# Ledger of designs, part 3: VH-VL binders against Probable inactive ribonuclease-like protein 13 (RNASE13)

Target 1, 136 residues: Probable inactive ribonuclease-like protein 13 (RNASE13), of Homo sapiens (Human) (q5gan3)
Amino acid sequence: MDIKMQIGSRNFYTLSIDYPRVNYPKGFRGYCNGLMSYMRGKMQNSDCPKIHYVIHAPWKAIQKFCKYSDSFCENYNEYCTLTQDSLPITVCSLSHQQPPTSCYYNSTLTNQKLYLLCSRKYEADPIGIAGLYSGI

## First folded at step 11 (VH-VL; from j6 with heavy chain G106N)

Design k1
Fold by OpenDDE, fold request of step 12:
Structure k1 (fold): chain C 136 residues (1-136), chain A 124 residues (1-124), chain B 108 residues (1-108)
Amino acid sequence: as target 1 above (136 residues)
Amino acid sequence: QVQLVQSGSELKKPGASVKVSCKASGYTFTDYAMNWVRQAPGQGLEWMGWINTYTGKPTYAQGFTGRFVFSLDTSVSTASLQISSLKAEDTAVYYCARSSYLDYWNYYHGMDVWGQGTTVTVSS
Amino acid sequence: SYVLTQPPSVSVAPGKTARITCGGNNIGSDYVHWYQQKPGQAPVLVIYRDSNRPSGIPERFSGSNSGNTATLTISGVEAGDEADYYCQVWDSSSDHYVFGGGTKLTVL
């Protein structure tokens, strides 16, 4: 359990945290494409995930939300919590137009509250993002 | 090696109760959710809900609340479906099927392992 | 409610290609799974997450999903492929698995 949790946290940090956000020229669509390519390689995943979230905040600023989780996300079989604050994020959405062997994504930069997955109920580390808070 | 084995066919009268069991083997029981699917004669597949095998929390689909109860006996890797106050329309084949929890990419893998099904016939 | 629409039946000659569609509003944004069910048997997962084949499923089974339509394609159809096929989606808005109505594939 502990090893799995640690691996999950490390993967989350590596794959979903980009702080400070890497800057690209205006109009460059390569952020998500490059990121997802890296992730797919890291995770040894041949699929094109339809959506991925990247948080652009210091790890400690994200980690604090997992200090206590009062919820359990049954679908993920993990503890989860809604961030009290909005965080700057990039949403990578799979494009409808795909090349034969690559995954192309659209990038959306926004500020949203997040449903974070936490490694445990108390004093936990973030291990994933369950989704964005819609506010409705 | 991975399989789900369900209990045998049931013949019940209206108003009675039935409990269908689903025993898992060949994998870690708590690593997958257990789904229940109903199929009335000549009809399509209908998702009844699922139970988190780790927490034991059931989630029932619309239309399957009240008389339908999901339960677990983790000591023997068994999920169960109990139907109370049986009605004629409950006549169907009931399947258990495992599905993965959402992974890091927030996707499911479908129901990759199914029980053989349990026929429940409700007749006066 | 999330509704998946399948044609009730599809007929195909042996050796030809069968295409079974599953319609849903913006279904391309969801992962679609496909199941094969032969008479008297439990369903078998033949495609998961749009286009992935489980172990043991022949390569002649393929899947795609875009826009409002997911498609199960069976090339080189054999008599043994005659079965009911169901598409399925996880509806995150309701936390429900949703099945299509099923398509009976008849091999002529």
Scores: ipSAE 0.780, ipTM 0.914, lowest interface PAE 0.6, mean pLDDT 93
Fold by ESMFold2, fold request of step 12:
Structure k1 (fold): chain C 136 residues (1-136), chain A 124 residues (1-124), chain B 108 residues (1-108)
Amino acid sequence: as target 1 above (136 residues)
Amino acid sequence: QVQLVQSGSELKKPGASVKVSCKASGYTFTDYAMNWVRQAPGQGLEWMGWINTYTGKPTYAQGFTGRFVFSLDTSVSTASLQISSLKAEDTAVYYCARSSYLDYWNYYHGMDVWGQGTTVTVSS
Amino acid sequence: SYVLTQPPSVSVAPGKTARITCGGNNIGSDYVHWYQQKPGQAPVLVIYRDSNRPSGIPERFSGSNSGNTATLTISGVEAGDEADYYCQVWDSSSDHYVFGGGTKLTVL
């Protein structure tokens, strides 16, 4: 099938971890537009993902959350855990721009607990993000 | 090549049971979910649910939580649908169809490979 | 719960453009998949995630999705395109795939 953004270390380390947080030049249309433009150019991907999360914490701190995971997320086919601590996160959300060639993103910096996906294959390393904690 | 091959069509009486098998080849069986889809005569497609091929845990759509059982034999890359206490209303074509699990951005990609279908006929 | 509405049939002259709609409340916030089913055959995925074409599907098949309507567009329609067409979404509220009722495309 066409190029897919698979869950795994190939994509997670590259696109979901940014520590220390990179500062893009003013007028670059914001953090998320810079990041998502880089991704589309590097992966030659024309899709506009509707939402994307980026964690601004050291890799070692993120890895620790997966060491004690004991839940399995069936829809992802991977282990998962809710992080014990809030993490600094940028939320990239697609604005109402159509078609795919005009991906424009809003950036929101927040501190949230998140549902972390933990590899069933790779020493329980973090491999993706299922979502943010809703508290409901 | 990637393919799903289903067992042959069945003619059954009300109250009997049937087991439809779906054998996968050409890919890693446990990397894709297996869906079951029903199509009654002259009707559209109806999703029955799916089974996680790594854990064996089924999820059933509303209306399919009773007499319908999904199962696996991963040693031969096979998913099965068993229908017990057959009713005339169970007369339909039953398809297996694989789908990816949720991707990096939390989206499904539809059902890219389908079995040829198995006709189950329940005659009064 | 979540319902996808398709017209029961669409007729189009050869060489013209067919447009098959799939209506749903706020469907533009979901990814829509489209399937073609010819008589006596299994469905075939022709469009996934609104507008992506699987390998082997002709370029004359395209898709769009915004607001409350997704549309499958087939340009240069041929007799071989006669089939039933189904839209599908994943409904996160129910954790279900949902199919539309199907549209019979007739080429006359």
Scores: ipSAE 0.607, ipTM 0.837, lowest interface PAE 1.1, mean pLDDT 86
Fold by OpenDDE, fold request of step 12:
Structure k1 (fold): chain C 136 residues (1-136), chain A 124 residues (1-124), chain B 108 residues (1-108)
Amino acid sequence: as target 1 above (136 residues)
Amino acid sequence: QVQLVQSGSELKKPGASVKVSCKASGYTFTDYAMNWVRQAPGQGLEWMGWINTYTGKPTYAQGFTGRFVFSLDTSVSTASLQISSLKAEDTAVYYCARSSYLDYWNYYHGMDVWGQGTTVTVSS
Amino acid sequence: SYVLTQPPSVSVAPGKTARITCGGNNIGSDYVHWYQQKPGQAPVLVIYRDSNRPSGIPERFSGSNSGNTATLTISGVEAGDEADYYCQVWDSSSDHYVFGGGTKLTVL
């Protein structure tokens, strides 16, 4: 795996995988607010992403879905695949009420099949989430 | 500098074909998708579709299937739009414009670089 | 299909603030881009992802997006700002870029 792919996978693991799911003390500003603050800092990004997904499963359990990518997501210019199983995830959605210098998020915990982005077609690592599967 | 340079104006008869080229320079051609936008005289901007410059797969917007073909010549960082069976209503300025692929945050960045436009006139 | 609605025209005096709206169903959940097009010229990206300015775009240009309305704000309007302005969104449901109808900004 080349350096670019390694960086992509590392970033995905760091920013979109939280297993086991961190349980913040009561009174904390919120799971997504904390996560997104960390993520924005890590990525040196001043924007407030409207949607972000966090997977709460072991890395190996997620990697298995990228053993073979059956599709190519043209919009992302990356290989992608639909997970065979639903995974526990937190959906962080940007709140409509925003302070001038911060990003506030709502959090939704759910189980969904995911469209994963994979580093290559075969024996790849997950590098992103293209979206949620809306079917049953 | 980053720029897109399009081919010159075209005057065609109905039923003819035209091919508009868009040459990219100043950046890695395959790092951005190439969009085509139509603007009829006195009208607004219409997205015709885009082509993945890495895979070569085109995506056409509704209303721009059949007679419209996107293609690439990556060896010269050039995208092309071919219109066959030209009609009078195809008279317009056609723009190429690059846009980023979806990134880690799953959003686009808009069309940040545009060609100068190519006027295609279809008249009897 | 996704539709973006813009007023056909907006007039403003020099030095004043112009506001151009772009309406869309729950447009606040999408990223809105804005383009400026002067007569006989290609469009120029002036705002991307709701509120970001590309390099070279004056700070007089700003954007916001919430609810069902995105807004391009041009403060201290100059004669050179007279142009057509288009909003744009990527519709993920149809995988289409969608443009608004455009707004002609006239500087009085």
Scores: ipSAE 0.767, ipTM 0.907, lowest interface PAE 0.6, mean pLDDT 93
Fold by OpenDDE, last read:
Structure k1 (fold): chain C 136 residues (1-136), chain A 124 residues (1-124), chain B 108 residues (1-108)
Amino acid sequence: as target 1 above (136 residues)
Amino acid sequence: QVQLVQSGSELKKPGASVKVSCKASGYTFTDYAMNWVRQAPGQGLEWMGWINTYTGKPTYAQGFTGRFVFSLDTSVSTASLQISSLKAEDTAVYYCARSSYLDYWNYYHGMDVWGQGTTVTVSS
Amino acid sequence: SYVLTQPPSVSVAPGKTARITCGGNNIGSDYVHWYQQKPGQAPVLVIYRDSNRPSGIPERFSGSNSGNTATLTISGVEAGDEADYYCQVWDSSSDHYVFGGGTKLTVL
């Protein structure tokens, strides 16, 4: 695996994997609000992403889906695959934005199959999420 | 300097074919998708489709299947549009425009670089 | 099919603020891009992803997007801003780029 692929996988792990899911006390500003503030800072992005997905499963359980990708997502110019199993995820949806200072999100915890982006066709690592199986 | 340079104006008879070229320079050709946009006289912009410059796979918009063919010559960083069986209604300015592939946050990027356009006139 | 609706024309006096709207069903959930096209020229990207300006675009140009309406705002309008403006969205359901019908901005 080349350096670019390794960086992509590392970033995906850092930004979209939280296992076990962190549980914040009642009254906290919210899982997604705290998470996205950190993500935006780390990525040096002043924008407010409209949607962000976080997977709450062991990394090895996610990696197995990228052992083989039978599809290619032309829009991403990356290999992609549909997970055979549903995974617990948090969906962060933008509710209000005030760039670059703040972004406010709603959080939804659910279990769904995912369209994963994989670093290559065989024996690859996950590098992103193209979408949910539900079509949203 | 990043730029797209298209081939010159074309005058064709109905039933003929035309091939419009779009040469990219100043950037890595395969890092961006190439789009084609049609604009009939006095009308708005119409997306015809795009081609993945890395895989070579074209995607055509509804209404632009059959007579329209996207192709690449990556050795010279050139995308091409071929229109066969030309009709009078094909008279328009045709633009090539690059757009980024989707990134990690599923950002949809606009078309940040455009060719100067190629006028195709179909007349008896 | 995804349809983007723009007013056919907008008129504004020099130095005033012009607002061009782009309507679409739940367009606030999508990223909207804006293009400026002057007569006889190719379109130029002036706003991307709702509110971002490409290099070289004056700060007078700004964008917003919420609900069912995206808006391109041009403050301190100049004669050189007279042009056609198009909004654009990627429709993920059809895997198509979709343009609005365009708005002609006239500087009085």
Scores: ipSAE 0.777, ipTM 0.910, lowest interface PAE 0.6, mean pLDDT 93
Fold by ESMFold2, last read:
Structure k1 (fold): chain C 136 residues (1-136), chain A 124 residues (1-124), chain B 108 residues (1-108)
Amino acid sequence: as target 1 above (136 residues)
Amino acid sequence: QVQLVQSGSELKKPGASVKVSCKASGYTFTDYAMNWVRQAPGQGLEWMGWINTYTGKPTYAQGFTGRFVFSLDTSVSTASLQISSLKAEDTAVYYCARSSYLDYWNYYHGMDVWGQGTTVTVSS
Amino acid sequence: SYVLTQPPSVSVAPGKTARITCGGNNIGSDYVHWYQQKPGQAPVLVIYRDSNRPSGIPERFSGSNSGNTATLTISGVEAGDEADYYCQVWDSSSDHYVFGGGTKLTVL
């Protein structure tokens, strides 16, 4: 598998940006279960990721944070930046109350700064989220 | 096809230095990390560390922070391991192995392509 | 630091199923990779992220990982499967890869 297809701006837009925040139909057991089921299908991925972040802000606002990227994240092989503003974020966490293979997720809505990954190949392209700002 | 081809075996005396090269072909060199793995005679695999092929920044495992230096020549898609002040205990096969960087879900995928190995023998 | 424990050897009759274990504290929370190494050869990745097969690896090879144990399973074992097998994880606390000690699979 070519890792570029997982880190590209198009994949990030479709998998981690949801603005305005969508209301998933009944049967997906809430926001994260609906979203994560769709994403696993689209990526043809049977794994149950332990955590996933979704930003609820306009794409062009998110793109602007990458124009001022200020560090390089070696383990991702991409530039990264801490967002200047807090953003509305849903954190999808794999539930500990069920086996991991069940792919059942808890949803937590929060407003925080986050570390964006910015493409080294395509200037100003947000391509992923490394994590949330811990406050220290 | 993706290949990693290593330099030939080396016979060295204690106190000398050796440089093991690993030439990559068939892929974009700077898109994958390069790892170094040691295997002493009759022993298992030991991860020595890796080098970011875009920045040239190495990371060394504990026990390899002294006499071991990773380097790159990206113009010829080559990673190198230099071992200084060789000791008898450095006698081993040394492998280069590429790995993906962290993916979208923040996971590594292991080492999918390996060099053939370079035997370094340090004779007392 | 984090240690992966493998049995030193496993013996299996031809045509039967081999199971090679890799023990680690809460290893089920990590993704495990498995390598096959035949004498005088470089290792070959046979399973990545617990249960995925790279192209060219027979369906006889499978993997699982839960709790404190990851398992490489080889069904219908053949003489050509005789090799050393290593598990590996990425240990995020040390920012290092870690290998298990290896298991020699013998086909009798």
Scores: ipSAE 0.593, ipTM 0.842, lowest interface PAE 1.3, mean pLDDT 87

